# Designs tried in a protein design chat: VHH binders against Abasic site processing protein HMCES (HMCES). Part 157

Target 1, 269 residues: Abasic site processing protein HMCES (HMCES), of Homo sapiens (Human) (q96fz2)
Amino acid sequence: CGRTSCHLPRDVLTRACAYQDRRGQQRLPEWRDPDKYCPSYNKSPQSNSPVLLSRLHFEKDADSSERIIAPMRWGLVPSWFKESDPSKLQFNTTNCRSDTVMEKRSFKVPLGKGRRCVVLADGFYEWQRCQGTNQRQPYFIYFPQIKTEKSGSIGAADSPENWEKVWDNWRLLTMAGIFDCWEPPEGGDVLYSYTIITVDSCKGLSDIHHRMPAILDGEEAVSKWLDFGEVSTQEALKLIHPTENITFHAVSSVVNNSRNNTPECLAPV
Key: E = the ipSAE of ESMFold2; O = the ipSAE of OpenDDE; V2 = 0.75 times the mean of E and O plus 0.25 times the DockQ between their complexes.

## First folded at step 15 (VHH)

Design sb33 (from sb0 with D105S; framework vhh_8pnl_2; at its last look DockQ between E and O 0.70; V2 from the best seeds 0.70)
Fold by ESMFold2-Fast, scan of step 15:
Structure sb33 (fold): chain B 269 residues (1-269), chain A 117 residues (1-117)
Amino acid sequence: as target 1 above (269 residues)
Amino acid sequence: QGQLVESGGGLVQPGGSLRLSCADAGFDFSHYDMAWYRQAPGKERELVARITYGGTTNYADSVKGRFTISRDNAKSTLYLQMNSLKPEDTAMYYCAAGLEYESYSYWGQGTRVTVSA
C-alpha cells in the first residue's frame, strides 16, 4: 500500500470515528495537532495522515481504551535514528511486512512500547498490470458501504452528482499501523511517524496486486489493536491477517500523478 | 509484476563500461526504494546495489568501487553505471522497486550483460 484517499473534512472524519470505551461510554476521539490534518484524494508516503492511538500514550494514568486522533508522517522514523534528515534512512518504512515485523529493530522496538495505531483512510489505491501493455489499471479499494437513500455507496449505478452525499456516512478503512517518536538531534518538535503493516492479498484482490494492508475489520479488532494497556503485542499480532471484506472499482489514470487531488481520483470509470 | 523496463545491456570487453537504465513511463516510483539485482546462468539472483527514495546507497562487496547506482525522481528513472567490467559480471540484470522494508514488490523483465573473455 502506497497511495490512499483521506479527504473528509475534520468534523466529518471525527464523527466517522465515534466509538465506545471499555465502560461502554460513547465517545469521539480527541484531536492532537488538528491543524496538521490535510485532506486529500491522493495521499502519498511522507505526507501526514490521521491515525487513532490510545490516550495512554500521552497521559500516564489515562484509560487505555480512550482514543486520540492525530496526524502523523507516513514513513516510520525510528526513535534511535541518529541523523538529522529522515530521508537518509537505510530502508523504506512506508510498509512493514507482517511476516518479519518482529525480526526488524525498526518495528520490534516501537511494538515493545505498545506504539500501535490505526491508520484512517477513505480507501487505498493499487495498480493492476495489464498484460500485453505497459499500462496499468488503478483501482480504489475500500470497505463495503451501507446503501441508504441518504448516503448510498460509490458504484456504477450511482450518479456522480451523489458522491458528496455518500461521504456523510462513509465507513472509513482502518489499517493496522506501528508508530514511533523521533527527537531531531539538532532540536525541534518530536516527529510522530507510522508504517502500515502489510499481508498477502486476499483472494478477492489477488488479480489486482499480491500485497494488501492489514485491515482491522470492526470495532472489536480496532479496540484490541489500540489498547496496549490490556492487549499484549503477541495477542495484538493475532489480528494481523488478510480480509475478504473489501470491495473496489476501477478509476481514472488521473490518480497516477500524486499531485492530482480531485474527486476524479476515486470516481468510477 | 514486471512493469519496470530495463535497457542498456549488451556485449562488452573486460575492462569496459555500460550504463543500465530502468524506467516505467506510466508509474511514479519517486517514493519507492529501488535496486539492481543480477542472475548468472545456474545461479541464484543476487543484490548488486540499492538506493532509497532519499538517495542512500548500498553495494554488494563484489561491485563496490566499480558500479554506481543513481536515480532521477523527476523522470522516475533508475541507473547503474558499470565500470571495469569483469567476465564474472556476465548476467541478466533486473530492476526492482518497493515500499516494504527490505523487500521489493515490483520487478522488470531484465536486460542481458555479457562480458566477453
Scores: ipSAE 0.749, ipTM 0.866, lowest interface PAE 0.7, mean pLDDT 89
Fold by ESMFold2, look of step 16:
Structure sb33 (fold): chain B 269 residues (1-269), chain A 117 residues (1-117)
Amino acid sequence: as target 1 above (269 residues)
Amino acid sequence: QGQLVESGGGLVQPGGSLRLSCADAGFDFSHYDMAWYRQAPGKERELVARITYGGTTNYADSVKGRFTISRDNAKSTLYLQMNSLKPEDTAMYYCAAGLEYESYSYWGQGTRVTVSA
């Protein structure tokens, strides 16, 4: 997983993240660094995207079921990294394989600190390698959406008002991530950064690509992944598996170039 | 569109040089780690060199000091400069791109390099 869409205005995104805390109280996540949110139809590694994490990461004795939403850098920079420039990392941390996560210090250390996050997107892109051809077909991959007669699909919008209704009710893709906090040796702001955990693809996606992000399907899975105060690393890792509850459609090759940030990137073809 | 394409292979004499290129029309690999692998006849594929999106490089011991990996992120193009070529460098050379350590999701079809008198 190396490309996502996360294009919703901040207020729409926030409303899509409504949740219940452990006491059953309906809440919206509290933003950190909202000015760093950069919506786009075409997010690449090293860009910022919003993630959810437990309030307990920011406040001693906070309710660990309460959620913060914050933009973080895609591509985890380990807290122990010694160079001044994150581009000097010896390996790519855009994704983290679930089957070796406890073998890699870059991921094991932040997991031991409870640094689990939920990476938010409209959906992700993946490129299918077609047998017998030198061309790849990009797909936009996302949760099945609730449909109504006048809304519920991305191809149905006829006007700005209809686009708002389609996306105002969009079920965001929720991917399991690990984050870390890196203090630059030269000083400056602490860098928050994340990796997306990957798993073998489900049967429905196996013809597109052999790997997929670990998707947290539903509020129970999201809550358990985030709640490092109540859910141990060992229990949380049981949430990491493929899901069949996913849908997709073919998109234009416009998305191939990460510089293209237009609705055409995710439009059905 | 959407396929890594190697070029620059061929027949050279020992001590000669070649420059391999790898690109994909229209696809932006500037955020990817990239690598060159090779497979000699009858042998397993092996890593030759890799370069991170930020330019950090690593080489197999057998090519250190002779080969140089580089990239042009604006063009999403990968290069391998091969100097002081030896018969044991004869192989099919493949480029690869990926987003995990030593895991590559995109591969080319290969370009043949033959080093013989």
Scores: ipSAE 0.551, ipTM 0.786, lowest interface PAE 2.0, mean pLDDT 89
Fold by OpenDDE, look of step 16:
Structure sb33 (fold): chain B 269 residues (1-269), chain A 117 residues (1-117)
Amino acid sequence: as target 1 above (269 residues)
Amino acid sequence: QGQLVESGGGLVQPGGSLRLSCADAGFDFSHYDMAWYRQAPGKERELVARITYGGTTNYADSVKGRFTISRDNAKSTLYLQMNSLKPEDTAMYYCAAGLEYESYSYWGQGTRVTVSA
C-alpha cells in the first residue's frame, strides 16, 4: 500500500470511529494533535494520517479498551534511530510484511511494547499492470458500503447532496499498523510514526496486486488489535490475514500524481 | 503507476561500460526504495545494488567500486552505471521498486547485459 484516501472532515471522521468500550459504553475517540490532521483524497508515505490507538499508551491507569485518534507520520521511524534525518533509514518502513514482522528489529521492538494502531482511510489505491501497455490502471479499494436504495454506487451520486450522504455514512477502512515514538537527536517534539502491515492479496484482489494491507474487519478485530493491555502480541498477530471483504473500482490517472487532491482521485471511471 | 521498463543493456567487451536505465511513465517513485537485480543463466537472481527513497545506497561485494546506482525522482528514472565490466557480470538485469521493508513488489521485464571478448 503506497497511497490512501482520508478526506472526511474531522467531525465526520470522529463519528465514523464511534465504538463501545469493554463496559459496553458508547464512546468517541479523543483527539491528540487534531491540528495535524490534513484531509486528502491522495495520501502518500511520509504524510500524516489519523490512526486509532489505545488510551493506555498515554495514560498509565487508563482503560486499554478506550481509543485515541491521532495523526501520525506514515513510515515508521524506530525509537533507536540515531540519525537526525528519518530519510536515512536503510529500508523503507512504509509497509511491514506480516511474514517477517518478528524478524525485523524496527517492527518487533515496538510491537513487543504493544504499539499497535489502526490506520484509518476511506480506502487505498493500487495499480494494475496492463498487458501490452506501459500503463497501469489505478483502482480504489475499500470496504463494501451499505447500499441505501437512494444512494447508488459511489459513481451514482448524481447530486452533491447525495455525495454528502454517502460520505456521512461511509465505513472506513481499518488497517493494522505498528507505531513507534522517536526522539530526534537534536531535540524537539517526539515523532509518532506508523507502518502498515501487509499480507498476500486475497483472491479477489490478486489480479490487481499481489500484496494488500492487513485489514481488520469489524469492531472485534479492531478492538483486539488495539487492546495491548489484554491481548498479547501472539493473539493479535492471528488477526493479520487477507480478507475477501473488499470491493474496488477503476479510477482515473489523476491519482498517479501525489499532488492531486480532488474527488476525481477516487471517482469511478 | 506505470510499468518499470529497463533499457541500456547490450553487448560489451571486458573492461567496457554500460549505463542501465529504468523508468516508469506516470509513476511517482519518490517514496519507493529501488534496486537492481541480475540473473545469470543457471543461477539465482541476486541483488546488485539498492537505493532507498532517501538516497542511501548499498552494493553487492562483487560490484563494489565498479557499479553506481542513482535515481532521478523528477524523471522517475533509476540508473545503474556499470564500469569495468567482467564476463561474470553477464546476466539479465531487473529493476525493482518497493515500499516494504527489504522487499520489492514491482519488477521490470529486464534488460540483457552480455560481457564478452
Scores: ipSAE 0.841, ipTM 0.919, lowest interface PAE 0.5, mean pLDDT 92
ESMFold2 (binder alone), look of step 16: mean pLDDT 82; pTM 0.836

Design sb34 (from sb0 with D105T; framework vhh_8pnl_2; at its last look DockQ between E and O 0.76; V2 from the best seeds 0.00; counts 0 for: pae E 2.3 > 2)
Fold by ESMFold2-Fast, scan of step 15:
Structure sb34 (fold): chain B 269 residues (1-269), chain A 117 residues (1-117)
Amino acid sequence: as target 1 above (269 residues)
Amino acid sequence: QGQLVESGGGLVQPGGSLRLSCADAGFDFSHYDMAWYRQAPGKERELVARITYGGTTNYADSVKGRFTISRDNAKSTLYLQMNSLKPEDTAMYYCAAGLEYESYTYWGQGTRVTVSA
């Protein structure tokens, strides 16, 4: 996973993240650094994306089931990194393989501190190698959406009003992530950055790509992954596996260039 | 999964030079780490050289000082400049790209390098 769409306006995104805390109270996640949120149809590594994490990471006596939403840099910079420029890191940390997560210091250390987050997106993109050619076919991959008479489908959205209706009740993709906090050696603000955990693709996606993000399907899985105060690392890692509850459609090559940031990036072809 | 395309292999005398290229038109690899691996007959694949998206390089001890890895993101091309070639450099050379820590998702089909008198 190396390209997502997360284009919803802040208020729509916030409502899409409504949840119940441990006491059954309906809540919206509280924002940290909302000004850093930059919606886009075409988000690449090193850009900021919104993640959910436990309020307990910021307030020592907080209820660990309460959620914060914060923009974080995609591409985990480990807390132990000693250089001033994150691009000098010796390895890519955009994705973290589930099978080696406990073997890599960059991921094992923040996991041991409970630094689990849920990465939010409209969906993600993958490029299928076309048989007998060097061309690639991009696909937009997302949760099956619950259709109502007042909401349109993405394939029928041919006007700005119809596009707005598609997104009002969109079920956001919820991917398992690990984050860390890095203090620049020369001083400055703490950098929060994340990686997306990856697994082998499910049967339904195997013809598109052989790897997929670890998707947390439903509120029970999301709650357990976030709640580091009650759920151990060992128990949380049981949530990391491929899922078949996913859908996709082919999109145009407009998405190939990460500078293109328009609805055409995810529109069906 | 071979979707990157290597070129530039061939037969060369000991002490000679070759420049390998790896390209994939139509995909933006600028955020990916990229690497050259090789596999000699009867041996396992081994890392030759790696370059991160930020330009940090790392080399196998056996090629350090003789090989140079570089990239041109505008052309979506990875290079391996091989100097002072030795018979033990004879192998199939593969390029790789990935976003996963110390792991590569995209692979080429390889280009053959033979160093022989």
Scores: ipSAE 0.742, ipTM 0.862, lowest interface PAE 0.8, mean pLDDT 90
Fold by OpenDDE, look of step 16:
Structure sb34 (fold): chain B 269 residues (1-269), chain A 117 residues (1-117)
Amino acid sequence: as target 1 above (269 residues)
Amino acid sequence: QGQLVESGGGLVQPGGSLRLSCADAGFDFSHYDMAWYRQAPGKERELVARITYGGTTNYADSVKGRFTISRDNAKSTLYLQMNSLKPEDTAMYYCAAGLEYESYTYWGQGTRVTVSA
C-alpha cells in the first residue's frame, strides 16, 4: 500500500470512529494534535494520516479499551534511530510484511511495547498491470458500503447532496499498523510514525495486486488490535490475514500524481 | 503506476562500460526503494545494488567500486552505471521497486548484459 484516501472533515471522521469501550459505553475518540490532520484524497508515504491507538499509551492508568485519534507520519521511524534525517533509514518502512514482522528489529521492538495502531482511510489505491501496455490501471479499494436505495455506487451520487450523504455514513477502512516514538537527536518534538502491515492479497484482489494491507474487519478486531493492555502480541498477530470483505472500482490516472488532491482521484471511471 | 522497463543492456568487452536505465511511465517512484538485481544462467537471482527513497546506497561486494546506482525522481528513472565490466557480470539485470521493508513488489522484465571478448 503506497497511496490512501482520507478526506473526511475532522468532525465526520471522529463520528465515523465511534466505538464502545469494554464497559459498553458509547464513546468518540479524543484527538491528539488535531491540527496535524490534513484531509486528502491522495495520501502518500511520509505524510500524516490519522490513526487510532489506545489511551493507555498516553495515560498510565487509563482504560486500555479507550481510543485516541492522532495524525502520525506514514513511515515508521524507529526510536533508536540516531540520524537527524529519517530519510536516511536503510530500508523503507512504509509497509511491514506480516511474515517477517517478528524478524525485523524496527517492527518487533515497538510491537513488543504494545505500539499497535489502526490506520484510518477511506480506502487505498493499487495499480493493475495491463497486459500489452506500459500503463497501469489504478483502483480504489475499500470496505463495501451499505447501499441506500437512493445512493447507487459511489459513482451514482449525481447530486452534491447525495455525495455528502454517502460520506456521512462512510465505513472507514481500518488497517493494522505499528507505530513508534522517535526523539530527534538535535532535540524537538517527539515524532510519532507508523507502518502498515501487509499480507498477501485475497483472491478477489489478486488480479489487481498480489499484496494488500492487513485489514481489521469489525469492531472486535479493531478493539483487540488496539488493546495492548489485555491482548498479547501473539494474540493480536492472529488478526493479521487477508480479507475478502473488500470492494473496488477503477479510477482515473489523476491519482498517479501524488500532488493531485481532488474527488476525481477516487471517482469511478 | 506504469511497468518498470529496463534498457541499456547489450554486448560489451571486458573492461567496458554500460549504463542501465529503468523507467515507469507515469509512476511516481519518489517514495519507493529501488534496486538492481541480476540473474546469471544457472544461478540464483542476486542483489547488485539498492537505493532508498532517501538516496542511501548499498552494493554487493562483487560490484563495489565498479557499479553506481542512482535515481532521478523527476524523470522517474533508475540508473546503474557499470564500469570495468567482467565476464562474471554477464546476466539478466532486473529493476525492482518497493515500499516494504527489505522487499520489492514491482519488477521489470529485465535487460540482458553480456560481457565477452
Scores: ipSAE 0.854, ipTM 0.925, lowest interface PAE 0.5, mean pLDDT 92
Fold by ESMFold2, look of step 16:
Structure sb34 (fold): chain B 269 residues (1-269), chain A 117 residues (1-117)
Amino acid sequence: as target 1 above (269 residues)
Amino acid sequence: QGQLVESGGGLVQPGGSLRLSCADAGFDFSHYDMAWYRQAPGKERELVARITYGGTTNYADSVKGRFTISRDNAKSTLYLQMNSLKPEDTAMYYCAAGLEYESYTYWGQGTRVTVSA
């Protein structure tokens, strides 16, 4: 997973993240650093994207089931990193394989501190090799969406106002992530950064690509992944597996260039 | 799976040079870590050199000082400059790309390098 869409305006995104805390109270997550949110149809590694994390990471004695939403850098920079420039990391940290996460210091250390997050997106893109050509076919991959009066399909929304109605009730993709906090050696603000955990693809995606992000399907999975105060690392890792509850459609090659930020990136072809 | 395309292989005399290149036309690999692997007949595939998206490099001991890995992110192209070639450098050379720690999910079909005579 190396490309996502996360294009909703902040207020719409926030409402899509409504949740219930441990006591059953309906809440919205509180923002940290909202000015760093840069919505786009075409997010790439090293850009900021919003993640959910437990309030307990920021406030001593907080209810660990309460959620903060904050933009973080995609591409985990370990807290122990010594150089001044994150591009000097020896290895790519855009993704983290689930089968070796406890063997890699970059991921094991923050995971042991309970630094689990949920990475938010409209969905993600993946490229399938087309037979007989050097060109790849991109797909937009996302949760199945609930139809509202037969207006739930992205491809069926042929006008701007119909498009907007689809997004009003969009179910955001919720991917399991690990984050870390890095203090630059020359000073400045602490850098929050994340990696997306990956697993083998489910059968439904295997013709597109052999890997997929670890998707947290439903509020119970999201709550358990976030709640490092009540859910151990060992228990949380049981949530990391492929899911078949996923859908996709082919999209234009416009998305191939990461500088293209238009609705065409995710529109069905 | 996707396909990276290697080129620049061939037959060369010992002490000679070759420049390998690797690209996947129409796809932007600028955010990927990339690597060259090689496989000699009857042997396991082995790492030759790797380069991060930010340009940090690492080399197998057997090629240090003779081979140089580089990338041109504007063209999404990976290179391997091979100097002072030896018969033991004879192998199929593969390009690889990935976004995971020490794991490469995209591979090319390979280009053959033969150092003989």
Scores: ipSAE 0.534, ipTM 0.790, lowest interface PAE 2.3, mean pLDDT 89
ESMFold2 (binder alone), look of step 16: mean pLDDT 82; pTM 0.831

Design sb36 (from sb0 with Y104H D105E; framework vhh_8pnl_2; at its last look DockQ between E and O 0.82; V2 from the best seeds 0.75)
Fold by ESMFold2-Fast, scan of step 15:
Structure sb36 (fold): chain B 269 residues (1-269), chain A 117 residues (1-117)
Amino acid sequence: as target 1 above (269 residues)
Amino acid sequence: QGQLVESGGGLVQPGGSLRLSCADAGFDFSHYDMAWYRQAPGKERELVARITYGGTTNYADSVKGRFTISRDNAKSTLYLQMNSLKPEDTAMYYCAAGLEYESHEYWGQGTRVTVSA
């Protein structure tokens, strides 16, 4: 996973994240640094994306089931990184493999501190190699939508007008992430950055790409992943596995250039 | 997966030079960690050189000072400049790209390099 769409305006995104805390109270996540949120149909690594995390990370004695929403840099910078420039990291941290996550210091250390987050997106993009050509076919991959007569999936070749109407009740993709907090050695603001945990593709995605993000399907999984005050690392990692509850459709090559930021990036071809 | 295409291999005499290229048709690898691996006849595949999106490089001890890895993101191309080639550099050379930490999920088909008198 290396390209997402997260285009909803801040207020719409906030409402899409409505949840219940441990006491059963209905809540909206509270924002940190909302001005750093930049909606885009085409988010690449090193850009900021919104994540959910436990309020307990910011407030001592807070209820660990309460949620904050905050923009974080995509590409985890470990707390122990001693250089001044994150681009000097020796390895890419855009994604973290589930099979080795507990073996790698860059991820084991923040996991030990409960630094789990849920990465939010409209969906993500993957590029399928086309047999017999040098071209790649991009696909937009997302949760099934519209739990109505249309069976919760937006079909290929639907009109752009129909796509605009679905955003009011869009079910956001919720991906398992790990974050860390890095204090620049030369001073400045603490940098919050994340990585997306990856797993082997499910059967439904295997023809597009052999890897996929670890998707947290439903509020129970999201709550357990976030609640580091009550759910241990060992228990949380049981939530990390391939998911079949996803759908996709082909999109135009407009999405290939990460500078393109228009609805055409995710519209069905 | 075979998503990258290598070129530039060939036959060269000891002490000679070759420049390998690795390209994809318009796919944006600018955010990817990229690498060159090689596999000599009868041996396992080994890392030769790696370059991050930020330009940080790392080399196998056996090639340090002789090989230079570089990238041109505008052309979506990875390069390996190989100087002072030795018979032990004879191998199939593969390029790789990835976003996963210490791993490469994209691979090329390889280009052959033969160093002999």
Scores: ipSAE 0.765, ipTM 0.870, lowest interface PAE 0.6, mean pLDDT 89
Fold by ESMFold2, look of step 16:
Structure sb36 (fold): chain B 269 residues (1-269), chain A 117 residues (1-117)
Amino acid sequence: as target 1 above (269 residues)
Amino acid sequence: QGQLVESGGGLVQPGGSLRLSCADAGFDFSHYDMAWYRQAPGKERELVARITYGGTTNYADSVKGRFTISRDNAKSTLYLQMNSLKPEDTAMYYCAAGLEYESHEYWGQGTRVTVSA
């Protein structure tokens, strides 16, 4: 997973993240660093995207079921990293394979600190390689959406008003991530950064690509992944598996160039 | 479009040089780690050299000082400059790219390098 769409205005995104705490109280997540949110139809590694994490990471004795939303850098920079420039990392940390996560210091250390997050997106892109050709077909991949007259039908929107209605009820993709906090040696703000955990593709996606992000399907899975105060690393890792509850459509090659930030990136072809 | 395509292989005498290229036209790999692997007949595939998206390099001990990996993101091209070639360097050379930690999800078909007198 190396490309996502996360284009919603901050207020729309926040409303899409409404949740219940452990006492059943309906809440919206509280923002940290909202000015770092950079919406786009075409997010790449090293860009910032919003993630959910437990309030307990920021406040002593906080209710660990309460959620913070914060933009973080895609591409985890380990807290122990000693150089001044994150591009000096020896390995790419955009994705973390689930089958080796406990073998890699870059991921094992932050997991031991409970640094689990939920990475938010409209959906992700993946490129299908057709055998016998040098061509790839991009797809936009996302949760099935509730079908109303205009909802869930990106290509059916015929006006700006109808386009807004498609996205007003959009179910955001919720991917399992690990984050870390890095203090640059030259000073400045702490850098929050994340990796997306990957798994083997479900059967429904296997013809597109052999890997997929670990998707947390539903509020119980999201709550357990976030709640490091009540859910151990061992129990949380049981949530990491492929899901078949996913849909997709082909998109044009416009998305191939990461500088293209337009609705055409995710429009059905 | 997009496929890793290697070129620049061939037959060369010991002590000679070759420059391998790998491109994936129309696909932006500027965020990817890239690598060269090689496989000699009857041997396991082995890492030759790696370069991160930020330009950090790593080499197998057997090629240090002789091979140089580089990339040109404007041309979406990966290179391997191979100097002081030895018969032991004879292999199929593969280009690879990836975003997973210590792993590569995309591969080329390979280009053959033969070093013999």
Scores: ipSAE 0.639, ipTM 0.831, lowest interface PAE 1.3, mean pLDDT 90
Fold by OpenDDE, look of step 16:
Structure sb36 (fold): chain B 269 residues (1-269), chain A 117 residues (1-117)
Amino acid sequence: as target 1 above (269 residues)
Amino acid sequence: QGQLVESGGGLVQPGGSLRLSCADAGFDFSHYDMAWYRQAPGKERELVARITYGGTTNYADSVKGRFTISRDNAKSTLYLQMNSLKPEDTAMYYCAAGLEYESHEYWGQGTRVTVSA
């Protein structure tokens, strides 16, 4: 996964992240650093994206089932990194392979500290190889959405009003991530950054791309992944596998340029 | 994202030089780690050189001092300058790109390099 969409307004995004804590109380996640949230139809690595994480990471006696929402840098910077420039990392940390997560210090250490997060997106983009052409076809991949009688496919929103309705009830893609906290050697603010765990693609996606993000499908999976106070690393890792519960449609080449940030990026062609 | 396409391979005499290129039309690789691999007949594919998105480079011991990997993000092109070529450098050379730790998701079809007197 090298490109996502996360364009919802902050209030809509927050509502879409409504959850029940372990007591069954309906809650909204509290924001940390909301000003760092930058909505975009075209999110690339090194940009900030909103993630969910347990409140226990910030408050010593907090209920670990409570959730915080925070923009973090995409591309994990390990806490032990001593260079002043994260770009000097000798390896790419945009994605973490599930099969080697426990073999890599950069991921194993923060994971062992319970630094699990859920990366939020409208969906992610992937590019299919086309036989006979030098061009790849991009696809937008996301959770199946509830078809309202009036709102066919994302593409059928013929009216601005219908479009707004679609997004107001949009089920966000929830991807498993690991985050870390890095203190710059020269001082300054602590950097929170994350990596997306990747797995082999499900059968339905395999023709598009052979790798996919580890998707946490449903509230239970999301809750267990986040709740590092009650759920061990070993149990959490059982949640990491391919899922067939996705849909996709072809989009235009507009998304190829990371500078393009328009609804056209995820519009069906 | 386009297909990684390698070019620049060919026949060269020992001691000669070649410059390989890898490009993907319309694809932004600026965030990707990129690498050159090679596979000689009857041998396993091996890493030749790697360059991170931040420009950090690594080389196989067999090519250190002779090969240089570089990238032009504006052109979305990866290069491998090969100097002082040896018969042992004869192989199919592959371009690769990835966002995973020490893994590559995208591969080219390869370009053949033959070093022979």
Scores: ipSAE 0.818, ipTM 0.908, lowest interface PAE 0.6, mean pLDDT 92
ESMFold2 (binder alone), look of step 16: mean pLDDT 81; pTM 0.818

